# VHH binders against Protein FAM237B (FAM237B), part 14

Target 1, 88 residues: Protein FAM237B (FAM237B), of Homo sapiens (Human) (a0a1b0gvd1)
Amino acid sequence: DFEFQKGVLASISPGITKDIDLQCWKACSLTLIDLKELKIEHNVDAFWNFMLFLQKSQRPGHYNVFLNIAQDFWDMYVDCLLSRSHGM
Below, E stands for the ipSAE of ESMFold2; O stands for the ipSAE of OpenDDE; V2 stands for 0.75 times the mean of E and O plus 0.25 times the DockQ between their complexes.

## First folded at step 12 (VHH; framework vhh_8k46_1)

Design j1 (at its last look DockQ between E and O 0.79; V2 from the best seeds 0.00; counts 0 for: pae E 2.1 > 2)
Fold by OpenDDE, look of step 12:
Structure j1 (fold): chain B 88 residues (1-88), chain A 124 residues (1-124)
Amino acid sequence: as target 1 above (88 residues)
Amino acid sequence: AVQLQASGGGFVQPGGSLRLSCAASGFTFDDYWMGWFRQAPGKEREFVSYISWSGGSTYYEDSVKGRFTISRDNSKNTVYLQMNSLRAEDTATYYCAADRLEWTGSTYKYTDYWGQGTQVTVSS
């Protein structure tokens, strides 16, 4: 559910209002599971459920981690879009 | 029993350094993210840093970026916080924490542990 996933990031990036490139979105989500060493199911839904958990968590620090991962996701996602637009 | 024993706090002058250690026992250390938090007098407990289970990813509060370094030694079940260029505003009780969110195959399970605080005082 990309609308759900966009909702998770909507609070931090207005660029999420753009149409999602499915391939980039999926690739970045999965890549970050590995890069961030997340002990979750290795699928896009699991990543965003994890992100939602961090966002809504009452534990200090979780929101900071959320912001960090969200920023990395956005940067990676934008890079993916740019690379594809240039045929890379 | 789960134990998180922090040490290394003390008194330092501004610009000084301290290295905090947190020795963990009673749980599978390398399954958990480890973190440092701090609470200054009259303030809420705040996030300082997290490190992933293998140490491959680290996270920092903005105010400590470039000054603090979190690390861990899984062979010793210990997490560290190297604090350089300390400032008066870093004065706080520092707490070690262990966090785990695991996928059980059907749901997520969250587990966390907190240690006792160690006092860090930065004053001229």
Scores: ipSAE 0.529, ipTM 0.788, lowest interface PAE 1.0, mean pLDDT 91
Fold by ESMFold2, look of step 12:
Structure j1 (fold): chain B 88 residues (1-88), chain A 124 residues (1-124)
Amino acid sequence: as target 1 above (88 residues)
Amino acid sequence: AVQLQASGGGFVQPGGSLRLSCAASGFTFDDYWMGWFRQAPGKEREFVSYISWSGGSTYYEDSVKGRFTISRDNSKNTVYLQMNSLRAEDTATYYCAADRLEWTGSTYKYTDYWGQGTQVTVSS
């Protein structure tokens, strides 16, 4: 659920709710599963469900991990957007 | 029985260094994220650092970034915290913790274990 996914990140990255590049969104989500060594299903929905879990977890440190992954996602996603938007 | 034993604390002057160790037993160490937390007198326990299963990902609280380094040796079931450029505000009891996260098919499940801690005192 793409609206759900946007909702998870919108609370800390308002620009993410504007016109979404689905290819960049999917690619960055899947790449982070591998780079952060997450033990979850390799699909976009699983990634954002995990992000929601970290965001709402009661355990100290889970929110810090959430913020780190969210920042990395945002940086990669924005870079992806700029590369595609900057074409010609 | 699960056991997490933190050691390596002590008294150090500002600017000094300490290396904490946490030896683990009673669970499959390689399946857990390992973390360091600290609690100063009269304060809530706070996050210091996490390290992923293989050591490939590390996370730090902003105030310790660049000064502290978490590492792990899975062959020895041990996690470490190298603490450099110590400051008075780093004074606390340091605890190690283990955290396993898994998807059950319908929700996330996590298991956590906590160690007893080791005292770090940074004072002139």
Scores: ipSAE 0.420, ipTM 0.707, lowest interface PAE 2.1, mean pLDDT 84
ESMFold2 (binder alone), look of step 12: mean pLDDT 77; pTM 0.775

Design j2 (at its last look DockQ between E and O 0.06; V2 from the best seeds 0.00; counts 0 for: unsure alone 64.8 < 65, placed apart)
Fold by ESMFold2, look of step 12:
Structure j2 (fold): chain B 88 residues (1-88), chain A 124 residues (1-124)
Amino acid sequence: as target 1 above (88 residues)
Amino acid sequence: AVQLQASGGGFVQPGGSLRLSCAASGFTFDDYWMGWFRQAPGKEREFVSYISWSGGSTYYEDSVKGRFTISRDNSKNTVYLQMNSLRAEDTATYYCAADRIEWTGDTYKLTDYWGQGTQVTVSS
């Protein structure tokens, strides 16, 4: 559920509700599972459910992990958009 | 029985360094994220650092980033916290923790273990 996924990231980037590149979204989500060595299923929904868990957790530190991964996601996503906008 | 034995605390001058260790037993160390937390008198326990099960990913509270380094040695079932450029505000009891987050079929669930604290005091 893409609306759910966008909602999770809203605290980091209020403008994320703009037009979204789904290929970049999927690629960056899956890549972060690998880069952050998350012990979760390798699919987009699993990643964002994990992010929601971190965001909602009352455990000290989980929100800091959430923010770090979310920022890395955003940085990678923007880089992906720029790469795909290369027209030549 | 699960044990997390934190050690390496002590008294140090500002600008000094300490290395904390946390030896683990009674669970599969390689399946757990390891973390350091601290609690100063009159304050809530706060996050310091996390490290992923292989050591490939590390996370830090902003106030310690660049000064503290978390690491782990899975062959020794031990996690470390190298603390450099220590400041008075780093004075606290430091705790290590082991976190496992598992999918339950509906949501993720946390299983965690905590060690006994080791005291770090930074003062002139």
Scores: ipSAE 0.500, ipTM 0.777, lowest interface PAE 1.8, mean pLDDT 86
Fold by OpenDDE, look of step 12:
Structure j2 (fold): chain B 88 residues (1-88), chain A 124 residues (1-124)
Amino acid sequence: as target 1 above (88 residues)
Amino acid sequence: AVQLQASGGGFVQPGGSLRLSCAASGFTFDDYWMGWFRQAPGKEREFVSYISWSGGSTYYEDSVKGRFTISRDNSKNTVYLQMNSLRAEDTATYYCAADRIEWTGDTYKLTDYWGQGTQVTVSS
């Protein structure tokens, strides 16, 4: 559910609710699974379920981890958009 | 107090089946990833299977894929491991785990509670 996924980041990046490039969104989600060696299923839903888990956690540090991963995702996502716009 | 009570271990012949259960208490069960580890004599404890808190994601080590199935019932605070087509190499003490995920930047680590081991012996 893409709308659900956007909702996860909406609280920290209001702009994420605007037009989203689905290809970049999915690719970056999957790439982060690999780069971070996440012990989650290699699918977009699993990534965002994991993100949701971190966001919901009341344990100290988990929200910061969520923010860090969210930031990494955002950076990758922006880079993806730029690369596509430049024909790369 | 946190408790993970495992049961269901025993003796079976190769090709047999067992179903492990782990009843959890003392923490919010559906906030945790649950899983199973095993340790054979003279070997390090190894990951067997995990399930996300919601049950939407399951994971298996290669050696048990297609034979083991992990599931959970959040209403019962219980995680299960259905083990089919058991092999001699599956012989080990099996441990139930409740895990939180932590990140260090480029990696993650699990912070877990451990249950008591339950012995699984597969032998002719």
Scores: ipSAE 0.796, ipTM 0.898, lowest interface PAE 0.5, mean pLDDT 93
ESMFold2 (binder alone), look of step 12: mean pLDDT 77; pTM 0.768

Design j3 (at its last look DockQ between E and O 0.76; V2 from the best seeds 0.00; counts 0 for: pae E 2.4 > 2, unsure alone 64.9 < 65)
Fold by ESMFold2, look of step 12:
Structure j3 (fold): chain B 88 residues (1-88), chain A 125 residues (1-125)
Amino acid sequence: as target 1 above (88 residues)
Amino acid sequence: AVQLQASGGGFVQPGGSLRLSCAASGFTFDDYWMGWFRQAPGKEREFVSYISWSGGSTYYEDSVKGRFTISRDNSKNTVYLQMNSLRAEDTATYYCAADRLEWTPSGEYKYTDYWGQGTQVTVSS
């Protein structure tokens, strides 16, 4: 669920998720599956289900992994937004 | 039975280096994330580092970034922690752990974990 996906990212940048660029959202989600070599289904919902798992896990260290991936996602997503705003 | 045997601890001066090893058996090593945790006397066990299934991604606690390097050799079922620029605050018992991260048919992720015996690292003058 898209509202669920936005909620997971809100922990890093709560004010920017109101007007999502779906092309950037999809591209960055799928790219991180590849870059982090995640053993999950290659789709957006699977990525964010994995992110929720890390966020809510009781295992120490899973939250550190969540924050790292979420920050990487945000950095890539913002770059994607900027490039689309400038016609790149 | 699952076994995780951590070794390589010892006494070292500040600024020194140690390399920890953790040999694993009793499970399919390639299917697990491997991690290092540490516990100082009177403190809770804390996360130090994780490495993904293939070693494609690594994660570190902020205080060890740039000083510690986690790696794995899946052909030897072994995970390593190279510890450089050691400080007194790194003194702790270090534990390795294994996490199988698994997608369920119900749409949830779960994990199972195994813990090794600790190896003592002492950093003092």
Scores: ipSAE 0.492, ipTM 0.753, lowest interface PAE 1.7, mean pLDDT 84
Fold by OpenDDE, look of step 12:
Structure j3 (fold): chain B 88 residues (1-88), chain A 125 residues (1-125)
Amino acid sequence: as target 1 above (88 residues)
Amino acid sequence: AVQLQASGGGFVQPGGSLRLSCAASGFTFDDYWMGWFRQAPGKEREFVSYISWSGGSTYYEDSVKGRFTISRDNSKNTVYLQMNSLRAEDTATYYCAADRLEWTPSGEYKYTDYWGQGTQVTVSS
């Protein structure tokens, strides 16, 4: 559910209100599972459920981790869009 | 029994360095994120740093970025915090934590954490 996933990032990335490039979105989500060594199922839904958990957690530090991963996701996602737009 | 034994705290002058260590036992160390937190007098406990299971990913509070380095040695069940360029505002009791997110059969996430006793870091001229 991309609407759900967009909602997770909405608070930190206003640009997420735009239409999602599904290919970039999925690729970046999966890549971050590996890069961040997340012990979750290797699928997009698992990533964003994990992100939601961090975002809503009352445990100190979880939100900081959420912000970090979210920022990396956004940067990667934008780069993916740019690369696709330039035929790269 | 779960144990998180922190050490390495002390008194240093501004600009000085300290290296904290936290020895863990009683749980599967490499299943957990390890983290450092700190609590200054009259303030809430705050996040300082996290490190992923293998050490491949690290996270830092903004105020410590570039100065603090978290690392771990899974063969020793130990997490470290190298603190350089210490400032007066770094004065706090530092706590080691082990954190794990688990997937339950019901399809929900649950969180388990362990806390160690604090080690005092005082930065003063």
Scores: ipSAE 0.725, ipTM 0.887, lowest interface PAE 0.7, mean pLDDT 92
ESMFold2 (binder alone), look of step 12: mean pLDDT 77; pTM 0.766
ESMFold2, look of step 13: ipSAE 0.378; ipTM 0.686
ESMFold2 (binder alone), look of step 13: mean pLDDT 77; pTM 0.767
OpenDDE, look of step 13: ipSAE 0.179; ipTM 0.569

Design j4 (from f5 with Y59F E61A; at its last look DockQ between E and O 0.67; V2 from the best seeds 0.00; counts 0 for: pae E 4.0 > 2)
Fold by ESMFold2, look of step 12:
Order: C-alpha cells, then structure tokens, then sequence
Structure j4 (fold): chain B 88 residues (1-88), chain A 121 residues (1-121)
C-alpha cells in the first residue's frame, strides 16, 4: 500500500508530500532492486516490504543499509521529478 | 561444514593500518552479503561494514567511514577489511559474517571466529 510505502521513508524525509509522482516512485523502487542487487521479487511492494524489514530489524547493520538505500531512493526520486518538470 | 576464518589482526600503533581477511567455505559464497562486526569487552557486538554479493554495494558504520574499506574476491571465497588511520577505539575482536539479507523466514547467517585488533601506544 502506498501509505505504507510513504511511512517507511518518513524517517529519512519528514514531510513527504501528498503529491507523490507514482511513475517516478515505481521507477526508482524497481531500479534500486537492480542497483543494490536485492534478491527479492521485482516489484514495488517487495522493495518496500524489504525496506521495512531492514528498518525494523534488530540485527546490527540492517539499519545502516536501510538508511543508505532510502537516501539513494530520495535522491533518484527528486531527480526524476525534476526531469518530468523540465521536459524530461 | 561451514567455516569463516578471519585473520590479519594484531597490535598496531594509532594511525597505523591492518588488513583483515576472512576465508569462507561450506556454503554458496556469492549468494551472501558479507560483513564485518566488532566487539570490545563488555560491549555489544557492533556493525562495521557490509558488502553485497558481487561487491557492487558497500556500507559502513559512521565511525569507520573514510578509514575502512570492505572488498571481496568471489573466486577465492574471501572478504577483506582494509583498516587505515586506526584509533584506540577500534580495539576489538573482529568477526566476519555471511548474511542472505532476505525479508522473511528464519535467517541463515554464519559467523566466523574472531581476530583480535589492538590499537595502543
């Protein structure tokens, strides 16, 4: 669910707006599965379930991985929004 | 049997360098993320670094960023930790670990025997 997905990112980017671009959101989620070599199903729900798992894990290191991937997602997402705003 | 053999520890002066190695056997090495963790006496084991199965992604604890570099050689089933600019607070037993990093289920992770790193004058 999209509200679930936004909740996972809240710890990195407080105040995520309600005008989220779903095309950019999907593209960035799927791209990170490939770039980070995640062994999960190749879909948006699987990516964000994995992010929640890392965020809530008690195992050392999982939170650091979560923070890194979340920051990369945000950076890519903002770049995607800018590309769409300026004729891509 | 699964084995993770860490080596390369020792005594070193502040500002010095060490290179840790961890040789792995008994599992499909390139299906696992590899990591380094450390534990000082009386403290919890803490994360140092992770590396993805191909080496395409690396992660570091804030306390070691810019000083430590993780790498792996899948042809030798070995993960490395290059430690530079060592400080007294880096003194610990260092452990390598294999982690599938999957969302669900009972986790298969393996831990090696540690190697001691002591940084003192």
Amino acid sequence: as target 1 above (88 residues)
Amino acid sequence: AVQLQASGGGFVQPGGSLRLSCAASGFTFDDYWMGWFRQAPGKEREFVSYISWSGGSTFYADSVKGRFTISRDNSKNTVYLQMNSLRAEDTATYYCAADRLEWSGKYTDYWGQGTQVTVSS
Scores: ipSAE 0.221, ipTM 0.599, lowest interface PAE 4.0, mean pLDDT 82
Fold by OpenDDE, look of step 12:
Structure j4 (fold): chain B 88 residues (1-88), chain A 121 residues (1-121)
Amino acid sequence: as target 1 above (88 residues)
Amino acid sequence: AVQLQASGGGFVQPGGSLRLSCAASGFTFDDYWMGWFRQAPGKEREFVSYISWSGGSTFYADSVKGRFTISRDNSKNTVYLQMNSLRAEDTATYYCAADRLEWSGKYTDYWGQGTQVTVSS
């Protein structure tokens, strides 16, 4: 659910109301599964379910991890958009 | 039985260094993220650092970034916390933790016994 995923990230970036580039969104989600070595199923839904888990977790540190991954996602996503816009 | 045995705590002066170790047993070590937490008297337990299963990703609390380094040796089932440039506010009981979110959505965590770190002039 694409709207669900936007909702998770909106907690740190309320401005995510624009149309999402699905290719960049999916690519970045999958890439971060590997980069962050997440022990989850390698698909976009699993990634954002994991992100939601971290965000809502009462375990100390999980929110810190959430923020870290969310920031990296945003940076990667923006970079992807810029690259695509320049024909890269 | 699951065990997380932390060691390496002690007394140091401000600016000093300590290296904490946590030896794990009773579970598949490299399936878990490992973390360090600390609790000072009268305060809540707070996050210090996490490291991913192979050490490829690390996470730090803002208060320790640039000073603390988390690492792990999966061949020894051990996680470490190198603490440099220690400050008085780093004084706390430090706890080792392991946690895992499985594909099924099941969450598992383990806590070890604390090791005392005291930073004082």
Scores: ipSAE 0.594, ipTM 0.832, lowest interface PAE 0.9, mean pLDDT 92
ESMFold2 (binder alone), look of step 12: mean pLDDT 79; pTM 0.786

Design j5 (from d2 with Y59W E61A; at its last look DockQ between E and O 0.65; V2 from the best seeds 0.00; counts 0 for: pae O 4.4 > 2)
Fold by ESMFold2, look of step 12:
Structure j5 (fold): chain B 88 residues (1-88), chain A 121 residues (1-121)
Amino acid sequence: as target 1 above (88 residues)
Amino acid sequence: AVQLQASGGGFVQPGGSLRLSCAASGFTFDDYYMGWFRQAPGKEREFVSYISWSGGSTWYADSVKGRFTISRDNSKNTVYLQMNSLRAEDTATYYCAADRLEWSGKYTDYWGQGTQVTVSS
């Protein structure tokens, strides 16, 4: 559910709703499950459900973890886009 | 019964260092993220640091980045906080916590007793 996934980050990055590279999106999502050692199922939907959980959690520190993972995701995603399209 | 025993607090001058320890028992330590939080008098408890269950990922509050280092030793069921370049604003009671960091809510989060850190001239 790609629309749900975009919604998780939209409140922080409104531009995310345009021109998404699905291959990069999937690869970065799955890589972060491994890199951050998340205790979730290894699939894209599980990653973004977990991100929503962190974003909405009331426990101190969860929002800080959310922001860190989101930043790493964007850094990886942008790098993936540049590798595929060279930019301009 | 679950226990999280924090220790290593004390009095230190500005610029000094302290190392906090938190020994855990009564749960599967390797399945939990561990964290440090602090609370100064009259303030709400605030996040300091988190570490993943293997120690491969760490998180820090902006106010402590570059000065504090979290680590863990799963063979000893212990999490540490190395605190360098201490400042007066670091004065607080420091708490350790165990957190499954999962959305299901099937696991109970645990909190330890605090250890006092006082930074003064």
Scores: ipSAE 0.369, ipTM 0.693, lowest interface PAE 2.7, mean pLDDT 84
Fold by OpenDDE, look of step 12:
Structure j5 (fold): chain B 88 residues (1-88), chain A 121 residues (1-121)
Amino acid sequence: as target 1 above (88 residues)
Amino acid sequence: AVQLQASGGGFVQPGGSLRLSCAASGFTFDDYYMGWFRQAPGKEREFVSYISWSGGSTWYADSVKGRFTISRDNSKNTVYLQMNSLRAEDTATYYCAADRLEWSGKYTDYWGQGTQVTVSS
């Protein structure tokens, strides 16, 4: 659910409330599963369920991990948008 | 039985360095993320650093970025925390932790005993 995914990240990335490029969104989600070596199913829904888990976790530090991954996602997503706009 | 044995804590002056080690046993080490946490008297336990199962990804609290480095040696089942440029506010009991969230939703975590780090002139 794309709307759910936006909701998870909206608190730290207000730009997500704008028009979203689904291709970049999906690609970045899947890429980060590999880059962050996440022990989750390799799909977009699993990624954002994991992000939600970290965000709501009572274990100290998980929120920081959430923020770290979220920031990387946003940076990667923006780069994807820019590259696509330049025909790359 | 699961064991996380931390060592390397002690007394240092501000600007000094320490290297913490955490030797793990009783579980599949390279399936777990490893982390360091710390707790000062009267404060809540706080995140310090995490490292992914292969060591390919690391995370740090803002307060320790650029000063602390986490690493792991899976052949030795050990995670390390190199602490440089230590400050008084780094004084705390440091805890080693292991955790894993599987895509099935299963979550497991282990905690070691604390090791005291005291930074004081």
Scores: ipSAE 0.022, ipTM 0.433, lowest interface PAE 4.4, mean pLDDT 87
ESMFold2 (binder alone), look of step 12: mean pLDDT 79; pTM 0.786

Design j6 (from f5 with W53Y L101M; at its last look DockQ between E and O 0.74; V2 from the best seeds 0.73)
Fold by OpenDDE, look of step 14:
Structure j6 (fold): chain B 88 residues (1-88), chain A 121 residues (1-121)
Amino acid sequence: as target 1 above (88 residues)
Amino acid sequence: AVQLQASGGGFVQPGGSLRLSCAASGFTFDDYWMGWFRQAPGKEREFVSYISYSGGSTYYEDSVKGRFTISRDNSKNTVYLQMNSLRAEDTATYYCAADRMEWSGKYTDYWGQGTQVTVSS
C-alpha cells in the first residue's frame, strides 16, 4: 500500500504529498534494508512496516533510529529523482 | 546466562575523554544491535547510541553527535563507546543493551549493569 508508506514518511517530510516516482521509491526502500542491516523480508512493504514499528515504539532509541533511516531515505530518494531527471 | 558487563566509567574534567566497554556473553552477539543508554539522577533513562549487527550503521542522540563514537568487535563480543569533549550534562550512569531489532516470534532485549560517568571541574 503506497499510500500507507507515504503516511509513515509524512511525519517528517510534508513534501511527500507530491507525486511519487515509484521506481525511485522502491529502489531506495530496498537499498536501505541492506545499508541499515535490517533483518526483514527484502521487499518494500516489509521495510515500511518496520519503519512504522520503529516510529510507534515506546522503547528508547527506536524513534531516533526511525528518524535517521527516514532522513536517509528522503535524501536518497531526492538524489534518485535528480539523477533520473538528468537521464542518468 | 546472559551477561552484559560494562566498564570504563570514572571521574573526568569537562573536555576530557572516557572509553566505555561492554563485554557480552550468554547470547549470540552478532544477532543483536548493541546500544548505550544513560540515566542522570532524577531523569529518565535516555538513548545515547545504537550500532547494527556488523557495525555498518550507527545512530546517536543529537546531544552526543560529533563527540561520542560507538563501535563493536564481534570477535570479542564487545561494544564500545568513545566519549570525547565530555560535558557536565553527560554525567550519568551508562548502561549497555542488546536489541535484536528484527521481526521474530519474540522481541528480546537485554540490559547490563550501569557504569558511572561523572564530569565535573
Scores: ipSAE 0.829, ipTM 0.925, lowest interface PAE 0.5, mean pLDDT 93
Fold by ESMFold2, look of step 12:
Parts: structure tokens; sequence; C-alpha cells
Structure j6 (fold): chain B 88 residues (1-88), chain A 121 residues (1-121)
């Protein structure tokens, strides 16, 4: 999914658009480090550097892992946005 | 001294089942993701499945989802692939691999010897 990948990659690009909820972005990034048992520093930049590593890796299977984690991130992020706008 | 020994391949009819095993030695098994890959004659090696360090996350190639299940037993340094509802298209040599899953590090990932799976139709 091009639109899904574009949304997931936004946090590593300078000049992220104003429509991104940074609190949800940070919370979902950090949560996935724990849920996926990633052995990386526990911060948002480390998560997205790991995602770029998977995306650009030539090792078979890394792109499938990237797509699955990216989809989980987007699902969690959308749920976070809904909770902030509907649960308030 | 690193060894990955895949076994459990064989001949099976369409719709049948097989369970592959891969026993590991010579490295700290718990520090690696484990994966299954396959290669049919004349084709590139393709991803089948991955499993995270303790088994908390699993990943599958689309054509095997719902039919194959990866698991691991860290007390036995072994990864498994349960293959159900086998199809002729699943015929391939199956390989296990150990992957540190780090973007930076000093360790080399490891590959095992393959085991043949033939689904006769």
Amino acid sequence: as target 1 above (88 residues)
Amino acid sequence: AVQLQASGGGFVQPGGSLRLSCAASGFTFDDYWMGWFRQAPGKEREFVSYISYSGGSTYYEDSVKGRFTISRDNSKNTVYLQMNSLRAEDTATYYCAADRMEWSGKYTDYWGQGTQVTVSS
C-alpha cells in the first residue's frame, strides 16, 4: 500500500505535515518496540531507523516484516486518533 | 561450529501435512529470529515464515497464511514449521535461517541445509 507506506515513513522525514498527531505517533512507535520484542533503543527515532533497515534490506523476508509492522502501526495510530477525538 | 539441521521433509499428497524441524547449535539461539525459506528449481529463494526471539511475533508469506504455522522451543534450540493443506506449488527445498534482526551489529546471519518437500499431484 503506497499511502500506508507514506504515512508510516513520515516520522523519519524532516518537515512532517501538520496533520500528524505527534502524541499518538510517539506512543504507537514506543509500544511496538515492546510488542514486537525489538532489540533497539527505546525511542521513536530508533524504531523508525529499524523500519528503514527492514524496508531497504535485501535479506528475504525483511520487507514482509516491515509491511506487517507498518500495518500494525497504522492500525494502532488510527485507533489512537479516534480515542482522542471520540473518547473526549 | 554453527549448525542448523533441517529435517522432516518428504513426499506427501495434496491436502496432506508435514512438520519440519530445525535444530540449532553453536550460537545463542534466543538472540535470533528464526525463519523458513524455500526454493523450487529455477526460482529464487523465497520467504515463508519468521518468528521473533521468544515467539511473541510470527510472520508469513501470503500464500501460506492459514496453512503453515511457525513455532520455536528455546529450551531445545529448535524451530518448527507445521505445514497443512499442502499444494503442488509448495514443492521446494525448505531452509531454516537464524537472523539477528539488527540494522547494525557484528554478527553474521546463519543458513541451514535444506530439506526436500515434494507434494505429488
Scores: ipSAE 0.650, ipTM 0.838, lowest interface PAE 1.1, mean pLDDT 84
ESMFold2 (binder alone), look of step 12: mean pLDDT 79; pTM 0.788
OpenDDE, look of step 12: ipSAE 0.821; ipTM 0.922
ESMFold2, look of step 13: ipSAE 0.594; ipTM 0.817
ESMFold2 (binder alone), look of step 13: mean pLDDT 79; pTM 0.790
OpenDDE, look of step 13: ipSAE 0.803; ipTM 0.918
ESMFold2, look of step 14: ipSAE 0.614; ipTM 0.825
ESMFold2 (binder alone), look of step 14: mean pLDDT 79; pTM 0.789

## First folded at step 13 (VHH; framework vhh_8k46_1)

Design n1 (at its last look DockQ between E and O 0.16; V2 from the best seeds 0.00; counts 0 for: placed apart)
Fold by ESMFold2, look of step 13:
Structure n1 (fold): chain B 88 residues (1-88), chain A 125 residues (1-125)
Amino acid sequence: as target 1 above (88 residues)
Amino acid sequence: AVQLQASGGGFVQPGGSLRLSCAASGFTFDDYWMGWFRQAPGKEREFVSYISYSGGSTYYEDSVKGRFTISRDNSKNTVYLQMNSLRAEDTATYYCAADRMEWTPSGEYKYTDYWGQGTQVTVSS
């Protein structure tokens, strides 16, 4: 909304992504546990342990699920970064 | 005994539609993700779609996205695949699978899966 800043958008470059935003990382991880009905412990480590399991799994379909959730995580994470930069 | 029986296959012209059903028995259906997979002659089995425990999340292979819709009815122990805008490359044997992914006391995730018998889908160009 009124948070939008063109100068802040210019600061969201590949160089900025070298430092993760822990608040956005945590929020997106926890949100995906619920949205995807993963039935895992509701904490960040559990989410990423599950993601690694999907990535390493030999079962057909697990890698496809991993890629989908990873893309959703990235999209949500980027949106979170943009919202936080515009809320300043 | 665990059984997964896919049905609803057949012959369809390009652009047509089919609805597959997979009836499950012998396990607690609500504890499993359900999926559809397909295999054409001479090709590896490929993922088509997955659906979570209650149907709250769904997943699709890119080539079927927007054309296929997975759904489930836990009261009937049944998963469905609505296939629209069918193409010749969709010709394959389609099978359903059940998947329980769980954290073990040993600190690892493991899965238990069941696979059904297939139903043939043939799209003639």
Scores: ipSAE 0.599, ipTM 0.810, lowest interface PAE 1.3, mean pLDDT 83
Fold by OpenDDE, look of step 13:
Structure n1 (fold): chain B 88 residues (1-88), chain A 125 residues (1-125)
Amino acid sequence: as target 1 above (88 residues)
Amino acid sequence: AVQLQASGGGFVQPGGSLRLSCAASGFTFDDYWMGWFRQAPGKEREFVSYISYSGGSTYYEDSVKGRFTISRDNSKNTVYLQMNSLRAEDTATYYCAADRMEWTPSGEYKYTDYWGQGTQVTVSS
């Protein structure tokens, strides 16, 4: 559910209300699983379920991890968009 | 050994005030977020309030906003919860909590959390 995922990140980046690039979205989700070595299943749904968990836990530590990952995701996602726009 | 010793609970009438304290030991206090949860009989433990390392950030459950204030004194390794305008629905066992989440050099995160013993808060006329 991309609308839900957008909602999760909207708190960090209000600009995400636009249509998402599905390919960049998926690629970034999977990349972060590897880069941060998240101990979750290697798929997009698992990544966002993990993000949801961090958000819902209401634990400050989880919240910080959520924000950290979310920020990295957004930065990576923007870079992906820019790269694609330049034909790279 | 890690200890989170809560105190300050008791019986109060609606509209009354209490101030909870939680004295921490056995870990680097200023490296941890501190907070409070509460659990009423038959209900799930719920988040009440948390405060960041330096106290620069605070968070509150919606139902306690404007009434409760969390604070900490790192020089005393203590976190406080000032509870004003108490209501019957605030009746619960309150638990002090500490947690830390960090990334290891390998890029993984490390999460550590601790719980204190509960202190009973009863609001009744």
Scores: ipSAE 0.763, ipTM 0.915, lowest interface PAE 0.6, mean pLDDT 93
ESMFold2 (binder alone), look of step 13: mean pLDDT 77; pTM 0.768

